# Ledger of designs, part 3: VHH binders against Fructose-bisphosphate aldolase 1 (cfxA)

Target 1, 359 residues: Fructose-bisphosphate aldolase 1 (cfxA), of Cereibacter sphaeroides (Rhodobacter sphaeroides) (p27995)
Amino acid sequence: MALITLRQLLDHAAERLQGYGVPAFNINNMEQGLAILAAARACDAPVIASRGARSYAGDIMLRHIVEALAEMYPQIPICLHQDHGNNEATCLSAIRHGFTSVMMDGSLQADMKTVASYDYNVDITRRVTDAAHWVGASVEGELGVLGSLEKGEAEAEDGSGAEGKLDHSQMLTDPDQAVEFVQATRVDALAIAMGTSHGAYKFSRKPDGEILAMRVIEEIHARLPATHLVMHGSSSVAARLQDLINAHGADMPQTYGVPVEEIERGIRHGVRKVNIDTDCRMALTGQFRKVAMESPKEFDARKFMIPAMKEMEALVRDRFERFGTAGNASKITVIPMDDMAKRYASGALDPAVATAKAA
Key: E = the ipSAE of ESMFold2; O = the ipSAE of OpenDDE; V2 = 0.75 times the mean of E and O plus 0.25 times the DockQ between their complexes.

## First folded at step 1 (VHH)

Design c10 (framework vhh_5c3l_4; at its last look DockQ between E and O 0.01; V2 from the best seeds 0.00; counts 0 for: pae E 7.2 > 2, placed apart)
Fold by ESMFold2-Fast, scan of step 1:
Structure c10 (fold): chain B 359 residues (1-359), chain A 125 residues (1-125)
Amino acid sequence: as target 1 above (359 residues)
Amino acid sequence: QVQLQESGGGLVQPGGSLRLSCAASGFTFSSHAMSWVRQAPGKGLEVVSDISGSGGYTTYADSVKGRFTISRDNAKNTLYLQMNSLKPEDTAVYYCAAGSPYDWLLSERAYFDYRGPGTQVTVSS
């Protein structure tokens, strides 16, 4: 019955000869969970099941869905993660309800829109990290603000995220601040601003080169070799999904997400957790639209949900393969949170700092 | 097994036209976005044009926009590139490429699931 912590999972990912990334998929209902775990079983892949800050499923519901999935798929390590916690109460509530990992997003104030000071971020993230580690839960922090390098503007994710224009210093994480932040807070994972934004409309034009600030990823990883880096807003908005939606009565404008090859480059340079939400929503919606258009007399929700689950399963399977997650579930023995708490207390999981630049 | 085979390349004078074809087999062609990618002497790979599985969406590199047209015939499992107003700078080996059905952009050769052997296009007087 024990779910895996984020720290144990990402440590395993980092320690393989060819380090791998683990996708974190937002789960809002049972059907998404079933699709994800069917793919995980097929790929022998561990997975992170995420609750967004404004998810309608709620902590209790998602915990029980994931526990049921863990019982159905006992061979698959599942990390249950609260994404974008806006304050201590949100993070601790998730842990109280059985989550093994939380994100304290101190880059924004509790309203999840106003950019916070660095000192605010350090203080609140350290407080959450101390409390989470006392009970064996892992913590992801964030430095910088999600924004589009193309537009110089932020976009809300799941109802959270900065809005409006950002200056250059807010759009990219400073490596010196990253080192100081991790030393001060002792977070297990760090989301960094690298020039991508959330939502379905990521870029108005096809990228004509590197769209991620790979130098930022490389430098931070070189200086924090034991800290796991996190990419937010990592849906690719594939042509298949746009075509699926638009062939069946939608009018979604052409848009471009993060190319999978850029995500793979990030994984080679220290990215271990890759957040994906938009692609999964598109997969479901595309198949719902297809059933509605091709079978206008259909009223059985299951006849909509079964093709949607198959589409999402295929997408999830593709990401497990591309990120190198596939083949690793069977190699992991889950450490219960009580034992992780002892490891945190011993100092065995403290951050490591190096002065070397990226090789 | 997946096979991609380009044809239609050759020597052409500046201002001329060529039509490239790519015959695809071994996968569900209509489910995959396809790209034309080129490599000029001494340069890296450049994605010239992309087309969605349905053919409903196309993109073009700025260097070829207005001169090249990408199209596909899903009944024939064939991808096309109509190249008009050719310039010496268009001289390259042209590859057709397919990735995962969940890929949109094919900008790096290392990440192509499938790529043909290429066809040489030389624009010279």
Scores: ipSAE 0.013, ipTM 0.400, lowest interface PAE 8.2, mean pLDDT 82
Fold by OpenDDE, look of step 2:
Structure c10 (fold): chain B 359 residues (1-359), chain A 125 residues (1-125)
Amino acid sequence: as target 1 above (359 residues)
Amino acid sequence: QVQLQESGGGLVQPGGSLRLSCAASGFTFSSHAMSWVRQAPGKGLEVVSDISGSGGYTTYADSVKGRFTISRDNAKNTLYLQMNSLKPEDTAVYYCAAGSPYDWLLSERAYFDYRGPGTQVTVSS
C-alpha cells in the first residue's frame, strides 16, 4: 500500500481555504502506532508517523509496523517521516527503507551537537533535496537552532541538540534568510526556530511572546506564503498529564509547553506540520504508573498498555480536531512517489516567494 | 468574506472559443488551488480543471484535454479558462471554485468550499 509524501499532504493542508495543520507523532512501537491510527480512523485524519533521530526499534521493525498499519487502515494516508536526519547517508537510508519523507537537519553538523554554518546547512540540505526529489521523496529543512530563549540552551532529544550556550540570534530563524534558504535548497517544508525545544521542560512559565516567538512564524509566512512551516517541540505538556503522572508516584516538576491556541495561531500563519512527542510519552507513562499503583498485583503487560493506548488515542484525537486535520483523510488520493518525482523534475513544485514591496 | 465571480460566458458556435474569467477576493489567492467546474442540464457537477496556487501545476478532465487551458494571474486575483474547439457537449453553467484539494480530479470524491454564481456557456449551431 502506497504511503503519502509529506509534500502532497502539506499541499493539501495548505490549499484549503481553511488551511489546517497535521500533527507529526513519533512512533516507537506497535502500541503507539495502533493508538494513532485508531484516532485517525475515528477522526478521518491523515497521519504523519515520525521516527526520531535515534531508532528505538530499528528501521526494519518500524517499517514493518507502519506497513502493517497501512494494511489495517487502508483508508488513512500515512506519511512515514524521518525526523532530524544528520547527513546524506541517514536520509537516503530512510528512503531506501520506505520513508516517503526525510528531514535534513543542517542546523547542526553531522554529530548532531555542533551548530553549523549557514553555508553548511544550505549545501547539505540541497544535496539531500536533490537526491530525494529524484525519487519523489519529500524533504524538510531546518533553519535556526532549537532551544530555550530563557536558558540560552538546547535540549537534546534522541541525541539531537546543540551543546553549549546559544545566542538568541541562533535560536530564532531570520525571516530574510529563510527566503534565501528555501530558494537555494528547494525544501518542501521548513522547520522554524522560535524558542521551542524538545522535551517536557520547554518553559519555566506560561509562555508569552518573549520566550515563544510566534512573530517569527508570522514574519516568515509573510515572505514565504507558499512554504509549509513546521513547529518542532510543540507538545503542550498539559497540566492534566502532569497531574496524572505525579498522582501516581512521580515527582515531575511543574513545567509548561506550547499552548494549543498558539499552535492554532501558527496554523493560521502557514504552519502545516506540528511535531508532538512529549505529550504522547506522558500519556502512556502516566497510565503505566496508574496501573502499577492501583493494581500492584498486575503483571500482564497488556493490562498496562491498553489504558496507555486509550489515553494516547484521546490526546491524538484532540489534536486532530484542534488542528483541523480531522475530516481530511477521505479527501486525499495518494499520489505515487514516481509521479511526485515527475512533478519535481518538471519544476511544478519549485518554491514560490512573495515579492518584497519596496518601502 | 470569500467572493468569486465568473464572467466571459455566452453563445458560441461549435468549433468556437471562449475565455472565462473569475475574480476572487476575501482570501490569499496565490496560496490556494483553484478549479473550474461545470454543470450541464440534467447532469451533476463535473470538475473541468485545477490549478495550483503558484500556477505551476494543472490538471484537466479527459473530456477537455487539449482544448481547454486553465491559468491564473495572482497579481490580479483572477482565474482564467481558455476554451477552444468548443463542442455542444461543453454546454453548461461554468463555476469558479475554491477550497479544493491540489488534485481533486484524481480523487474519487470531489469537493469545494466556495463557488461563484456561475456563467452560462452555450455551444450551438
Scores: ipSAE 0.044, ipTM 0.425, lowest interface PAE 4.1, mean pLDDT 90
Fold by ESMFold2, look of step 2:
Structure c10 (fold): chain B 359 residues (1-359), chain A 125 residues (1-125)
Amino acid sequence: as target 1 above (359 residues)
Amino acid sequence: QVQLQESGGGLVQPGGSLRLSCAASGFTFSSHAMSWVRQAPGKGLEVVSDISGSGGYTTYADSVKGRFTISRDNAKNTLYLQMNSLKPEDTAVYYCAAGSPYDWLLSERAYFDYRGPGTQVTVSS
């Protein structure tokens, strides 16, 4: 069972009549993987399984977890994606370990904290795409730095992201630069900065199109209709999950994430991959805390993890349905990476040729 | 099947009080945020108040802050709206609506698909 590349999956998402989005879920352990794939089977949905910028389980363990999941769920295409890579070595190591997709985050320097220049970003991202495409792997790039427009600042997540105050021009992707960047780097997907930030403390009030700068997405899509856009920092910080955690011993300040209806708007305007991690963390931890509080004598790890997995499964099913991902797994025939490499070599996937759907 | 049934509406004089109730069944009530939504004559729907599944978080429309109080009793699967200092502009059909567990903000579709038949509140001098 070959893993699907990000490029093939997002091309499929864009070629449907209305287009759909694919949630990308971080996986740090077996239980998360089982929850995600149970939901995917129930929804007939393809999966993006992500390793965050700082790996918890490590690439070897995660690869084998995903191989086992692919064997258990042979009907479900799975893309194994490395998120927020800091340099070529990180990205190439992930590909060597069987990842079918990597992100080179050249919006930051290798420390993953210092904002990088545009020229640095283009150079390092192009080097990664050249190497990855030789073997058929997909590359996601990022233009702009994640940060809250409301707060004028950013917070790191999993060791990735600028910290502290940012000016407005750093927190939004420039649409003119986006066209140049995609042509220069040949990325398969572009993460855009649109006013979201990482972490559980995203907004102090309900965000709308002004705070999220939805016009950035629309303007980029109009200029790059064939380029797949990626939303980062896009967990909703759902009301149930905040409630669940805080009712059971957490002390998190009230906050807002990205409303699902705004994510749906992004999908209608070219967003094809939507990163979701915070909500998954809250789902697992919330149910774990509930068991701990309600059953103080419980010591069997399975009694904590089974409810945690069920909460995560319900969240994942909700996202597959609302993003339009559901019903699409059975419509996909996975193209092996070796054949994807031939497609890249032929020029069929080049920007303007490979990502355009013009007549 | 989700079932929501509002009650407690009626005619009341300006300055009066009224308490609405909503009986819920067919779903895990405590897992869902709930809303009171109203529709005044000839107007669109207005979200009056939201409450989280546990009851720990509430919001209010500016037009009702300080006068209305949303609450819930998860043991009885019942949502409440205490309405004090009622004004003629509060005249509307009031609907009880169930939110999605995984998005605190109700979508326009949710207001049409996940609400009860409503109860009439009329404030007239």
Scores: ipSAE 0.021, ipTM 0.469, lowest interface PAE 7.2, mean pLDDT 84
ESMFold2 (binder alone), look of step 2: mean pLDDT 81; pTM 0.831

Design c11 (framework vhh_5c3l_4)
Fold by ESMFold2-Fast, scan of step 1:
Structure c11 (fold): chain B 359 residues (1-359), chain A 123 residues (1-123)
Amino acid sequence: as target 1 above (359 residues)
Amino acid sequence: QVQLQESGGGLVQPGGSLRLSCAASGFTFSSYAMSWVRQAPGKGLEVVSDISGSGGSTTYADSVKGRFTISRDNAKNTLYLQMNSLKPEDTAVYYCARSDLEYWKQLGSFDYRGPGTQVTVSS
């Protein structure tokens, strides 16, 4: 019935024999929420509903959409998450409005453009984590710089090329810093920079495991077994969705995202939260364009939205099954935030640091 | 033309078992989640069980958990419901249903259903 915290959900994901990943889907409107929850119901899958950094729907609107979805789908645990909070005010506002989880993105300053110092990131993330944990909400932090087309040209250009581009050392999370950061901040989850960016134009060629720097995931997971790792920018930008868009009057350049096989590999090595946005936007847009081109006399927006939701639901179902999320919703009993606050206060949820490598 | 045809219903004693089958045609069966839905006399529709297109995930109503098992054979375009430890309250017409993507409907939405098969659990 109640919304689930990120920490409870990802602890459950990590406790299963093989471990599983949970997709975090951006929700900007009612239709996306309906498609996601229909898929979650069909797959018996818990889900993370995310508000993106650039805020198409505000925290109030998204909270009401997700509360309605929770009422309609009472057997599905839903985590309501604020992605890429730029400062304390944004994160605490989300919690005040009913969010069960926030991301404090201290890798950038509050302008979401200027790269922040490590000390700035530690200080602001620690402050948000302390406050969130007092009320039982979970916190995701980030180390390393993840470029994002969604946040504007400067970030995308820094990640992609020209003299403004970042060094690999700025785009990869340092495992020693990750251990120190998690001990200092006590975050529940850590977003790792792996040399990728958000948005459709990630790569001109198909990426492989070396491009995603899997060693970073493996080492951090081994050293921080109680902290859940997060992959950002995990859309696949499938050729079929590009073809769907381009067959119906668009001219999207061929591009490659993160192969689902690489995401599955990340999950095997400790990734528990997988952020997906671009794939869902492409699924909706492809079907809108198809209806517009094939049915030029159609004016009922529902006739555009229903096929779009069907396309998105199919994609979401695939991700629940491939990430191992499917079959787990019915196995979770949601712990209310007030009780999560007591667990945080007891020290039961404090970070752990491993000194031995697991076999 | 989407067609769904149930079979396997009948009269059974409390504590007995029945296996329902649903033959599907007119669509790509493996691409759709499928449901078993029932309607007891004088009651509304209740979703009993759902199964994903691949068969990799299943759900059950609390009223039937541990007693019913849903499965599918995508090579034969057939959906099954194994019903064990049947109770008088399981008496209903059972419908094979294809998952409805008309999303603003609450739990139990489906876009096609078969004509139904009667299950009667009586002393």
Scores: ipSAE 0.000, ipTM 0.195, lowest interface PAE 14.1, mean pLDDT 81

Design c2 (framework vhh_5c3l_4)
Fold by ESMFold2-Fast, scan of step 1:
Structure c2 (fold): chain B 359 residues (1-359), chain A 120 residues (1-120)
Amino acid sequence: as target 1 above (359 residues)
Amino acid sequence: QVQLQESGGGLVQPGGSLRLSCAASGFTFSDYWMSWVRQAPGKGLEVVSDISGSGGSTTYADSVKGRFTISRDNAKNTLYLQMNSLKPEDTAVYYCAAGRYYDLEAMDYRGPGTQVTVSS
């Protein structure tokens, strides 16, 4: 089966009874891809395969991994997505390499460290969106910057992301700016800043909806009912995974991620794409450590990777079930990118804006 | 109070079949992953199979793949294990276990177990 665009996939998710979310998993190696697609097959779930670190598994490597997975699992729609593009050249290069979806992260300058102005973000995101839509590829934009509301600080991961202290307004997406941004850029999906951080060390206590500013999601969805919302940094950093790692020779301090219950709440209010990376890496690392400690004579890397893939598969399967992704792959007929290009050109996929309150 | 009660064990000939059941009460059954765990004489616990709350996702230990099938009826708060092509090595006490979702620290609820003996 052909690769699916993000717009088609998320439109399907939004149009189903109650709506569902789709996890976007970073793929950094063959084993992660195999675990994800085994879970997708078991759950009848479509999936978003996201590029990991640029220096590790770049566009060319990920394209070939996903092409192989698409051949092995032809029944599963796979969206090939380039996360956190820093400029037009990066995004267009991904499309040239066969990606069906790109993220233009104009919330940061091309260095992926310096916070950008709103006008810069609008201009660069609009330019990428126009070009991507001409060829039928989808575009995700971002307003606000990932950062912890509790910490008042951002962390870089895999060479991307803001660093240092952030204003509250930089950590939460402004709903008025979101409406203006989507009208100006015509992005298919909008990543919203809601107080989450990168990596495993997100919160010192178990977060609730107040820390994650869930009202921002609700308000933006009400005003932009046809734009799909994206949650970044949505690993749970589950006690199960921390315990697995620490029982086998690690010393990871106690920490908390985003509860799955809060992600489910977001999905009820227009979140359709949920980015997960850290949980998958922890699942692999936990099983690597377990094999090393319990089987000190083992030297075959495959004997480490097989249990790691099974741990990750179980995690991924749970997320497909809890987000409502399960059972939907067989209900999707993939639309080719050239036909998506015609739909964009007709105006059929233009943003919708709900009438503002009287104030 | 959480209660889990297994039934359906017994003596069976090699190559035979048994169907185990587990009746659950005291919690919202559909919110819990359910597992079958066994303990053979003189050995530790082995997870045989698990199933998600909705029933949409299942896993099996390599030792039982193709022979055992896990299922659940959420309307009846009941978990099942269909065991086919039984081997003497399958002789064990079989426990029904309830865990919260994958990513929560498992609340380790177990039933009292049911004996399965495969011989003669």
Scores: ipSAE 0.016, ipTM 0.353, lowest interface PAE 6.9, mean pLDDT 83

Design c3 (framework vhh_5c3l_4)
Fold by ESMFold2-Fast, scan of step 1:
Structure c3 (fold): chain B 359 residues (1-359), chain A 120 residues (1-120)
Amino acid sequence: as target 1 above (359 residues)
Amino acid sequence: QVQLQESGGGLVQPGGSLRLSCAASGFTFSSYYMSWVRQAPGKGLEVVSDISSSGGYTTYADSVKGRFTISRDNAKNTLYLQMNSLKPEDTAVYYCATDWGYLPEYFDYRGPGTQVTVSS
């Protein structure tokens, strides 16, 4: 059966010719899991199944859904990841419940709203990383706060995130600080703030310039070649999905996300994990609304959910293909967490630091 | 209006070859995975081959591996199936399909099918 750690999966992604990215899809129910794994089987793609910060199904239910999916799709490596852990207890509880990867989000205090000091982030992330590595689980940290340069506001991801307006300096991760942070904490993956000069992850208007600060991504990747970079808030909010929702009795405001082409550019420069949630929710909701409008006598929920799963599956297949994830599942032999723990203990997985030269 | 129209079927002797085509219209063909699905007399539906939206990734049923090749031309909105070394067991109605679901009985878009008969 194939639960894989995030570190092993992203190391494989980075070691392949040109490297590839892996989408991390939020999973809240059985239908989303079935759509993701059907797409993964079709594409021969490994999966990151992500539990968001807000509890909907809970860790126990999601663990059992993912175990069932792993049994149904034994050829697909699945990473079970806890997103935005607010403290040590939350992260370690996820590992106890069978998660192979956790995020310690020390950029915010335990309330998940108040911006934390750098020293707080280092201390709590180090403690979680040490404990997780002792049992072979991977850790993602965060430095900087996800926000919008256009509006000067922070955006929450699945119920976590800073509230209020942020200074520009809080929206972009400093490469020197990133190196210091990774050396101090030894995290396997790092979420960085990579806000734009011309927009946000969700805009009221179509962006007409640079979306992501590619120089920041390139600089951090060059200086931390063994640490995998993570994009948060990276749904594209495709016009097709907004049109699907609004054509069937909804009035969703016009909004714009991160273009898939910009995400592909980030992957070429060191991004390995790409978090996607909103796009999947839109795919499901769009088909649900379509069935309701076109078939007013239908009351069988399955007749709503099956088209919704197909819509989501098509989106997931597209992302596996465009990120280069496709074709790689069959090339991975899962290393059990106990063996990953031995690798961490040996120093084989320690961070690497390189001095980048100015161009 | 979504339309899928297969062509290229017919009678062929064992060991022969046929090339099936499927003309698609009414949707963004280049954004969808496409499948060839067949139904032999007295049997259920079998997915014989899938192809990704870009054409970069393909799958084949074990029964046709090494003999059939799926391809697509997104500029022409056309899906193809090259069938070589045909066997009597390949006799079936062949359907062009998209949005083939997790359940064997479910798909949203399908053509009317084209008959392939392998016999002397």
Scores: ipSAE 0.000, ipTM 0.192, lowest interface PAE 14.0, mean pLDDT 81

Design c4 (framework vhh_5c3l_4)
Fold by ESMFold2-Fast, scan of step 1:
Structure c4 (fold): chain B 359 residues (1-359), chain A 122 residues (1-122)
Amino acid sequence: as target 1 above (359 residues)
Amino acid sequence: QVQLQESGGGLVQPGGSLRLSCAASGFTFSRYAMSWVRQAPGKGLEVVSDISTSGGSTTYADSVKGRFTISRDNAKNTLYLQMNSLKPEDTAVYYCARDYGSLFWETGFDYRGPGTQVTVSS
């Protein structure tokens, strides 16, 4: 009931007095949804609830979980988002099932593995954007391919993402192409490839600004100040969560994700949506392992799930606070999709290209 | 149907105070976040302050922080801006605006009133 479009939410996030980022959390089960919305209520934060490309929950299941959450937490604007749509059918099916936002990932072919041409990406993303905008839904596009700049490799997460070795040109978004792409497709948000990777194994050492290519975000934002930038693969893979997992019978190698401080820097330079999945999966798994190891006679699933939800809620609250999302839910009045459709039709939401100055 | 009407502007000496009001009608006021925005002579639009639906959260521009206070009365459908320690640079037309997920009316998404002139001079 409180479902908001991505465009409205990120327009609010981009405002001068409270320029902030919004985390997009994957929801695959009831427990994740409950933890996220409990944190959102505590922080007065809007949130993006995402379905991953291969989420076993499916679009129908996630829609019903989110509808229940919206009824329980009517004060919280929730954006229901389909991540990594591989073709028109996937994106339009999500909209038909009540999603307010979709990602058309035309950087990959429909197999979600093979790198696509620029022309393919423009054509398919423009088609989805036109159709979505007719009914008021928002569209996120992607230019470039996620991969670890240090490792020169990509990992698939939930069956989406390039696999194997990648060239530098495939791992970084070209600012000239970004301007052309946004003007051609009219997407509401653009996912930026800046050397981050899906999954838990992002960096062998603590990353710095050079490895994450934050200059790419700064260049694109300067040229497209009204376009909302998206960071994929933005789990921090905190040492605390790795230690929690490994202390209870696992053997996860030491690795580093994207430091929260670098995400905060990205938010200052135009990032408005931050995708987080791996951190939440680690929080749940760590607590499941702890209960299993410390309480070998426990068979009540609730006694595994309750500590897991508490661990995840703490993580989600931290991200709402650090991204500046906290305190903003009560400042938002949700615009119905029919009214968003009228705004798109009027040209009021069309992309803008700036001169050489920051907006 | 949506109407916003500001009042309370006028001429005031530096260091003085003014209280602006905005009467809202034609919509459910308690469901909308509200903002005060201003335009100084020869300058662009500046968002001064915003307030949540309940009044529990407020934000201020650095230029007015500590001097201005935004508030609302949902029972009276009225938004207020208390302006203290006024400076000549606060001279502007002040507009009441309804937020549509954006603090800037320059996006063309928000409704705003006709404005009220505030002049700070001797």
Scores: ipSAE 0.000, ipTM 0.214, lowest interface PAE 16.1, mean pLDDT 81

Design c5 (framework vhh_5c3l_4)
Fold by ESMFold2-Fast, scan of step 1:
Structure c5 (fold): chain B 359 residues (1-359), chain A 121 residues (1-121)
Amino acid sequence: as target 1 above (359 residues)
Amino acid sequence: QVQLQESGGGLVQPGGSLRLSCAASGFTFSKYAMSWVRQAPGKGLEVVSDISGRGGSTTYADSVKGRFTISRDNAKNTLYLQMNSLKPEDTAVYYCAKSYYPGLRDEFDYRGPGTQVTVSS
């Protein structure tokens, strides 16, 4: 069985020479799943398949798509990950349905809009982590709230996310709180707020390392060397994809995402999971629009979707190569969840905390 | 809006001790890393120590490691620097500095007017 836990996958990523990152791609439909796994096979890359937009395909359809992909690509380790769980019931339901990894997003209340207290986040994340670890599933937690440092505002995506004005202390993960949080909750991975926001409209100007607060990543990794860091909202929103969309009847305003070079810097400093959604949607949409504009008599949806899948496959292959994910699928022997549960119970997977910086 | 005010400087003999304080106001003190920066006569600025917002992590320049201790009292919005085994080379104006972003220690947006520390000779 090719389903791998997030913890095993990211431990493998961290233990390789120089380490590597693994992109987590949202799957909203069959076409995205096929494009991702075709790219993974071509690159010999393990996959994190994230639950896509709930309101589009629905959980049942997404589960069956991933199960079908696992059967079609038995040599590719696939981590089935539930993104942005709002409470214990949502996370436990995902595990009961065969997910190997869940995110408990306790940075927001169950409504996924109201900023939660630190104590709420610790309590709910700890409960989910305890329950998930009993059955061998991995847990990703989150500290801080996604928002634009330039705008001083949080932004919602996929029906969740804080809205309105936030101060800087809500938008950047506090390294002291990160240490305390990981010790208290025992999460396998920690999503960090770096002052970026999700969606295509992240910045009005091109970001640099300072805007992305990459120094926060370096500080947290130095103090939590065994905890895997997660970058959310990591689409690059490349000018090429914007041009592809706008050349074919769209009016997407000029915007900038996270440069791939800054993601590569994060990977050098402990980032192991990189969430990408917007870039994949842009690749599909831009190519679909191109066929529609260049072939106005075409009415077969397959004639739009096949080139769109090829455009997305090329993007996914690029990210596997640039993050160092490529070449690693064949090097992984999947540990079943029951055995991961035994490892959690033994204390072998407990967090490590650096007590002082090196002299 | 943001205000930082150092105190506790003065004249001290080699091998002596001083404790500097910095009173902070106009921002949420506990959310920002704080630093002590000094400028010796005829030299550039040197960051001597920094401390994270909650006090869980500290760093020190090699020149002061083992002799100086940085600390903070977030309930009182006050930053401290305990200086022991002082050397003539520690003679400088000492500045309290606020980090630009919460959790960062590299960039400063505000510093105080400074307090003079003179180690005799």
Scores: ipSAE 0.000, ipTM 0.356, lowest interface PAE 11.8, mean pLDDT 82

